# VH-VL binders against Putative dimethyl sulfoxide reductase iron-sulfur subunit B (dmsB), part 54

Target 1, 262 residues: Putative dimethyl sulfoxide reductase iron-sulfur subunit B (dmsB), of Halobacterium salinarum (q9hr73)
Amino acid sequence: MTNYGLVIDQERCIGCQSCSLTCKQENNVPMGQFWNRVLTQGGDHVDTPSGDYPEGGDGGTLEMTYQPTACQHCENAPCVKVCPVNATYTRDDGIVEIDYDKCMGCRYCMAACPYNARVFNWDEPEHRPEDGTGDVAERPQGVVEKCTFCSHRVEDGLDPACVVNCPADARIFGDLDDDDSTVSKYIAEYDTHQLLDEKGTDPSTYYINGEMSPGRPWKSKKLESELDDDEAAKAARRRSGSVENGYDVTPHVPAETAGGDD
Below, E stands for the ipSAE of ESMFold2; O stands for the ipSAE of OpenDDE; V2 stands for 0.75 times the mean of E and O plus 0.25 times the DockQ between their complexes.

## First folded at step 18 (VH-VL; framework fv_bermekimab)

Design a04 (from z02 with heavy chain T100I; at its last look DockQ between E and O 0.51; V2 from the best seeds 0.00; counts 0 for: pae E 4.3 > 2)
Fold by OpenDDE, look of step 18:
Structure a04 (fold): chain C 262 residues (1-262), chain A 122 residues (1-122), chain B 107 residues (1-107)
Amino acid sequence: as target 1 above (262 residues)
Amino acid sequence: QVQLVESGGGVVQPGRSLRLSCTASGFTFSDYAVHWVRQAPGKGLEWVAYIDYDGSYKRYAESVKGRFTISRDNSKNILFLQMDSLRLEDTAVYYCARAIFTWGFRDAFDIWGQGTLVTFSS
Amino acid sequence: DIQMTQSPSSVSASVGDRVTITCRASQGISRWLAWYQQKPGKAPKLLIYYASSLQSGVPSRFSGSGSGSDFTLTISSLQPEDFATYYCQQYYKFPYTFGGGTKVEHK
């Protein structure tokens, strides 16, 4: 059975935001909302490294990694389980979607999502340009929306827009149940991890850790036995790197529309 | 018993203010969005205002925007409608109504109060 | 704003009659439509929500149908207690809007 998944090679990611913007255009995501975000791991704020920069430029400890994040299309999706009207559902091909005609805007799914991947249309959605740019119908006020793996494209045999338009080729999409698929080969070749794996959501998205060194060929991984002691030590350090920096799962509280006292 | 009870209606002069209240009982008030709906004598129903379950989101009909303020006190199970700059066309029975589903954003109204009448002195 | 056009404005019927009331939205509203019954001097009562879902405690002689822009309330066999005014309402988007009402009267 087809089970679509995504691999994100963080080593190849250059933080260009193309995935975020392309997603917005393709899917007519309303102004101010994003289905696909490019977060960072490192410092206390987005786009900030951890560590220190020495004045001499040598021996620095600065580290930063890009963390592209969208709906994980979980096999054990909490958002599906909590939906009181079954508006959120898993397709036969593993894509988690929302029936917007059933969505009553209760936002339980937003609370249930550990990845903060869902957004809510509080107001009538605004688009730029006004007619949108994508082939997907706009969603109305009062519904939750999120990444669909561009199901409309996938149904046509195309990759998601974020994958096609990634200049660094950091995103690999395909059928996880097909051993011959590029995504399956990639997962087999590289050490991958999933976000918040302790939550038991079983994401269909896999990440490869990076060190801001884009351009790595996906077929060039040496066996551990072929690594020199220094490379092996580096690889060991990469395995021990606890994703300590928790995803800010803080629900985006819409800014209080300050009722202008005018 | 699940109930909404409106109060605060009466006779008022044009340009004056009036505050309506709606007291909820028999259910967890804080879990439901609530609305004001009005009905002029011998006329149809008109939606007036919406407030989300936690009060974080509000909407108004254009006819009352800038003059009416919807608010709620979940600790006391009370919904309010502050009506300022009242006009003759605001003459109506005012109903408070509950949305059907817990935390539902878009819902029909399953529970209604008895209404409170707002009229104007000649 | 979404305009709700309700028809007819009034209908004369007898007990046992089949009564049909229609409501048309100025745009597609999927199934986000409700029907209410109102008797003189009383608050509206919810009959149908989500176009066809019967509210708890409402008699089965009431039914709703339709999706998109055209909706129908049907009373299969009118009872004496059913003489009232009926309203449709869209709750697809703000502002919520009601139809003009249909008064069901004695023939």
Scores: ipSAE 0.842, ipTM 0.926, lowest interface PAE 0.7, mean pLDDT 88
Fold by ESMFold2, look of step 18:
Structure a04 (fold): chain C 262 residues (1-262), chain A 122 residues (1-122), chain B 107 residues (1-107)
Amino acid sequence: as target 1 above (262 residues)
Amino acid sequence: QVQLVESGGGVVQPGRSLRLSCTASGFTFSDYAVHWVRQAPGKGLEWVAYIDYDGSYKRYAESVKGRFTISRDNSKNILFLQMDSLRLEDTAVYYCARAIFTWGFRDAFDIWGQGTLVTFSS
Amino acid sequence: DIQMTQSPSSVSASVGDRVTITCRASQGISRWLAWYQQKPGKAPKLLIYYASSLQSGVPSRFSGSGSGSDFTLTISSLQPEDFATYYCQQYYKFPYTFGGGTKVEHK
């Protein structure tokens, strides 16, 4: 039994928007819409830093923290409960999906989502780029959509596109029900939080803030220093081709590391 | 009694303008998308225009795009169709129709008005 | 645009007859298909939505079936009040389109 989740390390995130743009390209998301948005955390307004201005050019405490935000794939999803035709549902693996043949476009689920993660496809796509060679169908008109955890990639044994293409290695995808998964280990060993956890939605997306994690792992269970020459060569070849990678575990983070399971 | 009542039809010269109204009663008008559907005499039904429950989104049939404007006043429970640059092929009975579901987009129509006739002097 | 083709264009039938009307979409529309009845001088009346769901207050002698591109409306035992014109309508995507109609008339 699996339960997919995502950890986003906000200390590693540099705000480059690669996750948002890669999501649009992978999923053929229309211009002007985003399934994933990168927000600024901790400022007085959107895209503002927090902290104090310098006085007369003296040092200040201004900070910028980024919060990539998409569907949280909630275990207790209000969008699932409110759908009058059961078009929105939770898969056995924890991914929240939408059956577009059933979706009537009422948008009740958009009103119910506290994360504002859902968008509505008012129009047919205006243009399909010929050089965009995507193997994902055009987005259907008249339905609600959101981040899918790239289920089409996950079913082929790949990680979501935003995970693979994060230049800061800040996004970790895996099975939350497997204690040996990297995603589970990071939740246990680092100080993580869930967005709006007081709402009881039980998000499958966690955020690390404060102490930087090792990032997205290489797939060996050994430390690099422990690999023999053949194992190191095999691991290097696998890292160069992401399609051969599966869901694997990383070395255990020592217990003396700050953070915890609670 | 759930009801839609069209008004504003009549005899018009080509190239002129006409404004149709549809008054809703007996239900919460602001919860429903509404449409205009027309029927030429002795002909079938043709969808004309759509407006979302709060008026934020509109769509038109290609035959009327650029000439017709749909709008609504939710405080007065009124739907409008402003018809500019009228042509002889616009001769029809015009119906307002309510989407079957609240906030509807993919809509069948469960409540129809009686229709208002738009025609031209020969 | 999705074209809706109804067949036949007219049917002569007697009270008690079984009447079947066919509607074909020019592309797949899943089950986003409605059927309407219209009597002369009256607005259309919704009979069936989502291909097979019977609207409240519509007699059970009306039934709908089909998915994808081929749909049928069946009147199992025609009654005197059923002499009318019937239309199918796709509501899968804009622009919504109707079939050309099927006139059911007394033999």
Scores: ipSAE 0.297, ipTM 0.659, lowest interface PAE 4.3, mean pLDDT 84
ESMFold2 (binder alone), look of step 18: mean pLDDT 94; pTM 0.959

Design a05 (from z02 with heavy chain S30D; at its last fold request DockQ between E and O 0.55; V2 from the best seeds 0.70)
Fold by OpenDDE, fold request of step 21:
Structure a05 (fold): chain C 262 residues (1-262), chain A 122 residues (1-122), chain B 107 residues (1-107)
Amino acid sequence: as target 1 above (262 residues)
Amino acid sequence: QVQLVESGGGVVQPGRSLRLSCTASGFTFDDYAVHWVRQAPGKGLEWVAYIDYDGSYKRYAESVKGRFTISRDNSKNILFLQMDSLRLEDTAVYYCARATFTWGFRDAFDIWGQGTLVTFSS
Amino acid sequence: DIQMTQSPSSVSASVGDRVTITCRASQGISRWLAWYQQKPGKAPKLLIYYASSLQSGVPSRFSGSGSGSDFTLTISSLQPEDFATYYCQQYYKFPYTFGGGTKVEHK
C-alpha cells in the first residue's frame, strides 16, 4: 500500500524560501497565508543565528538551522480525530486532506495541530497576479487549508512542487512503504528525526540531520516539461474552470505562524 | 431557554445614528458566531453583518459597509450593531441570529431574536 | 455576490398537498444552503441546513435536497401551520444571500 512521505535534508537547506514560494504559486495560496514555511532555528529573526561571533578569529558559538515546516501528514493525525464533520481525512495513499465541501470552518483542527500547519481562509482569496500557472481551483473561503503534498501533482505522477523546485535538492518525496523508493533509502541511510515525536502523531515527514542528501527523486523520473501528451492533458484538465487563478511570483519571507488573513 | 432579544430600534432621522443591542441567554454566547439580518417591510431577508465567536473577525454587507459596526461583549452576552449615517433604505426589522454550531464559520442561523424595528421620521 | 433565485414566488396549496420550492444559486455552493420558514410578524425559523439536514424539532414532512447550484425544499404533506413564507439562503461565502422567498398560501 502506498504511503507518501517527505524527507527534508536540513544540511542541504539553504533557507532560500523556494519551497514556500513554489507552494504558494502552485496551490494558489492566498496573500498572507503559507502552507509551507521555512523557520529559522537560531536568533530572534529569520535568517539570523544564535550565539556569539568568534573572538580573535577563533571559536564562536554561532548556530543556525533552517527547519522547513508544513503539514506533517501524520499517520496518527490529531486533526483527523477532532474534525466534527469528518472533513479532514487520510487518503489511502497516506496524504491527509480536507474535503472543502464538508469543512464548516470551525478551526478545531487548527488548535489540534501541534505543528501549526493549517491556515484558515477568512476572506476570498487574493492573488498577485490575478492569473497564474497553477493547476488548482480557486481557493474557497471559510475553510481550513494546508499542504496536500500537492496531491493534484502526485496524481499525475509528479513530485510536489516544493520538491521539484528545491534548488538545493533538500526535499525528497516518495512512498514510505516501498523499500526501494528514494525516500525510504534516505531514511534508512541517514540519521533522521521527526518533529515533536513525543506527541505521538507519527509524522510522515522526516528531517535528515548530520548527513547530506545526494539529490531528489522523481516519482515519474520525468521533469514536468517532459510530460507526454496524456500526462499533460490530465494536468490541463485540472486547470480547466470558470475562475481565473493568480500566483504570487515575488519572493517572500513566511511568518512563523500559519493563519488566515483578517 | 435559548434566546436572543433585540432592543434599541425606533424612529430616527436620516443621517443620524442608532445602536441596536441583542442580549443572549440560555447558551454559552462566546462559543457562537452571530449575525445581523434585516427585513424591510413587506420584503425579503437581507444579511447585514457577521462577527466571529471571539469578535476577531467581522464581515459586512456592501450596503452597510463603512456605516455599520458590529461588535460584541462576551462578558455580558450582548451583541451590538452601531448604525451610523442612517438612510431611508435602512428601514427594516433587524434580527440578531446565532450560528448553528459552536465555532462554526460556514453556518446557518438556528436561533433568531424577535427583531427590532428601525424606521424614519418623515 | 452569489444570487439566489427562488421559485415560485408564491404557491397556492391545500392541506395534505405536496409542496416543492426550488432555489438556484448563480454559482456552485456545494451544500451550504439553508431553508427558513417565516410567519407574519415572526422571526425566521431554520428548517434545513447543509442542503438536506433537518433542524432539530422540525417535522419530518420537511426535506431538503440538492447540491451545487440547484436545491429543493419539499413539504410532503402540507399542514395548516405550514402556510408561511419560505426562504433559501446560501452561506457558502460572504456576503450571505437569501432567495426572494416563496409564499405558501391557502388555495
Scores: ipSAE 0.878, ipTM 0.948, lowest interface PAE 0.6, mean pLDDT 89
Fold by ESMFold2, look of step 20:
Structure a05 (fold): chain C 262 residues (1-262), chain A 122 residues (1-122), chain B 107 residues (1-107)
Amino acid sequence: as target 1 above (262 residues)
Amino acid sequence: QVQLVESGGGVVQPGRSLRLSCTASGFTFDDYAVHWVRQAPGKGLEWVAYIDYDGSYKRYAESVKGRFTISRDNSKNILFLQMDSLRLEDTAVYYCARATFTWGFRDAFDIWGQGTLVTFSS
Amino acid sequence: DIQMTQSPSSVSASVGDRVTITCRASQGISRWLAWYQQKPGKAPKLLIYYASSLQSGVPSRFSGSGSGSDFTLTISSLQPEDFATYYCQQYYKFPYTFGGGTKVEHK
């Protein structure tokens, strides 16, 4: 049985906003709204640094840790529990979705979500015609929207748009119930954390901090489970760091690496 | 027991102002969005304005934008409609109406007041 | 703005008759349609919401159907208290709009 999840390697993330912008394009997210936002640790705004500033000398430190944040697709989802019309629901594969024909706009789910991952269409949404519209239908006034794990892509055997278009290969999507998936291996191998773990929501999104992972090892836009034998072999070599390994991405800021060549 | 009661209607001169009140009882007023709906004599119903449960969001019919202001005082269970720059076509019975569900946005109106009449002298 | 076209504008009927009132939206509104009853000098009363859901306390002789842009209110067996004016209303998006009304009168 499938249970989709996401790993985000914060050591690889460079704060470039590609995931947020690609999400808007793919899902026809209304102007002025974002389903995915890249936050700086401790701040509400993109690229807000943390740490101490030097005063007159070299006595401080300045760090930048980026936290791409969207719906966590929680296993114990408070947004599902509070919906009075069951417009918000959990699929059998773990994806939390919204039936927009049932949503009455009460916003209980927004009040219940500790991640601020949901947005509300107070007015008729505006879309930029020059940027086009994706295959995803536009949502009307009076409904709540959020990240869908790009379920329309996943159903076609493709990874989410934000995963495919991350230039740092920092995002890994897959089946948390498959011990052979890269997402499961990284959760087992690296120290991971979940946002607001004390709230008991049981997020399906995990964050790596401290040690840099190999990142997303395949170049294809397909789900890992859909790779042919050649693609799978190449992905395995990239994970291992073999002599035939290709190019890795690096963050814009220095990071502590696991070492090794390539 | 659950009631909405409008007041403040009367006869006015064009260009003047009038303030309507709607007093709620028998339910938790600050859990519900409320609307104003009007009906000209012998005519159908026209939606006028919306205010969310906490007063943070408001919407108006195009015919009244810039002239009418909806507001609420949740501590007193009162909804208001401030009607400025009144026109002859504003002659109507004005109803306050409650959204059916708490925090309702896309919602029908399950509780209505009995209305208050606003008319003009020539 | 979503135009709501209601027909007929009036109907003459007798107690026991089946009465059907239709409402057409100028664009798709899914099921976000309500029906109201209004008697002279009284406020409207909610009968049906979400196209087909019967409001609490409303007799089961009232029923609603439809989705998209075409909707119907049916009174299966008219009672003396059912002589009134009926309005449909979309609440899909602002401004919320009403049909022109249907007056159900004694034959």
Scores: ipSAE 0.630, ipTM 0.843, lowest interface PAE 1.4, mean pLDDT 87
ESMFold2, look of step 18: ipSAE 0.591; ipTM 0.823
ESMFold2 (binder alone), look of step 18: mean pLDDT 93; pTM 0.955
OpenDDE, look of step 18: ipSAE 0.861; ipTM 0.937
ESMFold2, look of step 19: ipSAE 0.622; ipTM 0.841
ESMFold2 (binder alone), look of step 19: mean pLDDT 94; pTM 0.957
OpenDDE, look of step 19: ipSAE 0.817; ipTM 0.922
ESMFold2 (binder alone), look of step 20: mean pLDDT 94; pTM 0.956
OpenDDE, look of step 20: ipSAE 0.846; ipTM 0.931
ESMFold2, fold request of step 21: ipSAE 0.455, 0.520, 0.626; ipTM 0.752, 0.795, 0.841
ESMFold2 (binder alone), fold request of step 21: mean pLDDT 93, 93, 93; pTM 0.954, 0.956, 0.956
OpenDDE, fold request of step 21: ipSAE 0.861, 0.866; ipTM 0.942, 0.944

Design a06 (from z02 with light chain R31K Y50W; at its last look DockQ between E and O 0.58; V2 from the best seeds 0.66)
Fold by ESMFold2, look of step 18:
Structure a06 (fold): chain C 262 residues (1-262), chain A 122 residues (1-122), chain B 107 residues (1-107)
Amino acid sequence: as target 1 above (262 residues)
Amino acid sequence: QVQLVESGGGVVQPGRSLRLSCTASGFTFSDYAVHWVRQAPGKGLEWVAYIDYDGSYKRYAESVKGRFTISRDNSKNILFLQMDSLRLEDTAVYYCARATFTWGFRDAFDIWGQGTLVTFSS
Amino acid sequence: DIQMTQSPSSVSASVGDRVTITCRASQGISKWLAWYQQKPGKAPKLLIYWASSLQSGVPSRFSGSGSGSDFTLTISSLQPEDFATYYCQQYYKFPYTFGGGTKVEHK
């Protein structure tokens, strides 16, 4: 029984936007669209500091808390409930996905999502380079897109692109139903919160504040070197995500990575 | 009963404009995207224009882009097509058509009006 | 633009015959295809949407099949009221486009 989740350590996050840009490259996200956005907490506007500015030694501090925000892959997902054609659905492993062959573009799911995590292709999507980036197929006009937890990577036993490429090691991905996983251990050990938890969506993404974690275990980055290079395995990795459609690959971070240091 | 009724067709002289209307009844007009579709006499169907349920998004066939303007007045349940710079090839019966599902974008047309004839007179 | 090619352009048939009309898209459109019936002097009537889903109130002798680029409308036993012109239409992406039509007429 697998249930994927994500922990973001806001004490480690430096606001560099690497997670947002890597997501665009890995998932072939159209120009002008973001599946993941880095927001600033505590300021009056996005990316503004909070607190008092220093004035000749009067006192005051500048505080910057960054909040990378994408689809929360909710257990009680309102986007799944409102989809009239069941294009949006929850996988058995907890990942919320969209079947683009069923999506009729009504955008009910965008109205229902409190995180503003979904984007809509009003026009034919544009990409730079023109043929797109990464192994994930381009999506057509008239569909909704969002973060997929990089299910194509997870099915190969790899972490999402935003996790592996975070320079602050602030992002931890794994199986919430495995008490030995790093993600589960951090939720148990550190004070975490979920975005808009009063909405009752039950997010699978947790945020750490107040005490810095050890960060993502180093060994997770080496899983790509163990990747099978044959054509069948590559074909399975290129799909947009679904264990039912994929090559038989276990899509979670192994328990071996739990517990931090070597 | 659910209905769409077109009006405003007629003979159009060179250099003149024409405005078509489509009046909706029997359903909540502001919940549905609507389209214009035309059919030249003795010919097939050609999609002309789209407007979303709230009027915020519009698209046109390339053959009419820059010359035709689709609009709607949701308070009066009326769809419009303003036709400027008319050409001989614009001679057709013009239908308004409703998208099948509420807020429909990629959707078929389940309700059609009876059509209104526009004739270009050179 | 996605070109929709219907075949045949006309069919001469008798009441009771099985009639098959094909529609081919110039690129893949998944199942985003509709079929319409039009009688002279009347507006088109939706028969089938999403390639195979029968619209409410349409007789069960009409059926649709296909996916990707090749689609078929079948009338299992032609009735006198079925003599009409039939159009396919893709609604995968703008501009939405129609096939050229297939006229089903009396032998």
Scores: ipSAE 0.589, ipTM 0.827, lowest interface PAE 1.5, mean pLDDT 85
Fold by OpenDDE, look of step 18:
Structure a06 (fold): chain C 262 residues (1-262), chain A 122 residues (1-122), chain B 107 residues (1-107)
Amino acid sequence: as target 1 above (262 residues)
Amino acid sequence: QVQLVESGGGVVQPGRSLRLSCTASGFTFSDYAVHWVRQAPGKGLEWVAYIDYDGSYKRYAESVKGRFTISRDNSKNILFLQMDSLRLEDTAVYYCARATFTWGFRDAFDIWGQGTLVTFSS
Amino acid sequence: DIQMTQSPSSVSASVGDRVTITCRASQGISKWLAWYQQKPGKAPKLLIYWASSLQSGVPSRFSGSGSGSDFTLTISSLQPEDFATYYCQQYYKFPYTFGGGTKVEHK
């Protein structure tokens, strides 16, 4: 059975935000909302590294990694379980979607999602251009939205827009149940991890750790036995790197529209 | 018993203010969005205002926007409608109504109060 | 705003009659439609929500149908207690809007 998944090679990711923008355009995501975000690991804030700037141009310890984050399309999706009207559901191909005609805006799914991947249309959605640019219908006020793996494209045999428009080729999409798929080969060849794996959500998204540098060709990975001592040491560091820095899952509280006291 | 009870209606002069209250009982008030709906004598129903379960989101009919303020005190199980700059066309029975589903953003109204009448002095 | 056009404005019927009331929305509202019954001097009572879901405690002689823009409330066999005014309401988006009402009265 088809089970779609995504691999994100963080070493190849250059933080260009193309995935976020193309997703917004393709899916007519309302102004102020994002289904696909590019977060960072490193310092205390987004787009900040950890470590120290080199003094005298040498000895720097600065480190930062980009963390593209969207709906993980979990196999054990808490958002599906908590939906009182079964508006959130898992498709036969593993994509988690929302039936907007059933969504009553209770936002239980938002509370249940450990990845903060869902957004809510509080007001009537606004788009720029006004008619949108995507091939999907806009959603009404009062519903929850999230990444659909561009199901409308996938149904046509196309990759998601964020994958197609990634200039660094950091995103690999395909059928996880197909051993011959690029995504399956990628997962088989590289050490991957999943976000918040301790939560038991079983995401259909996999990450490869990186160092904010142009990434390796996925087809040319040397065996560990073929790595020199320096490369082996680097690989060992990559394995030991506990993702200690918690994903900032702080819900984007919509900015209080300051009711102007005029 | 699940109940809403409106109060605060009466006779008022044009341009004056009036504050309506709706007291909830028999359910967890803080889990439900609530509405004001009014009905002029011999006329149909008109939606007036919405407030989300936690009070963080409000909406008003255009006819009352800028003049009416909906608020709630979840600790006391009370809904309020502050009506300022009252007009003759505001003459109506005012109902408070509960949304059907817990934490639902958009919903029908399953529980209604008995209503409170707002009229104007000649 | 979404306009709700309800028809007829009044209907004369007898006990046992089948009564049909229609409501048309100015745009698609999926199934976000409710029907209410109101008796003189009383608050409205919810009959149907989500276009066709019967509210708890409402007799089965009441039914709702429709999706998109056209909706119907049906009373299969009118009972003496059913003489009242009926309203449709959309809750698809703000502002919520009601139909003009249909008065069901004795023939």
Scores: ipSAE 0.856, ipTM 0.935, lowest interface PAE 0.6, mean pLDDT 89
ESMFold2 (binder alone), look of step 18: mean pLDDT 94; pTM 0.957
ESMFold2, look of step 19: ipSAE 0.575; ipTM 0.814
ESMFold2 (binder alone), look of step 19: mean pLDDT 94; pTM 0.958
OpenDDE, look of step 19: ipSAE 0.803; ipTM 0.914

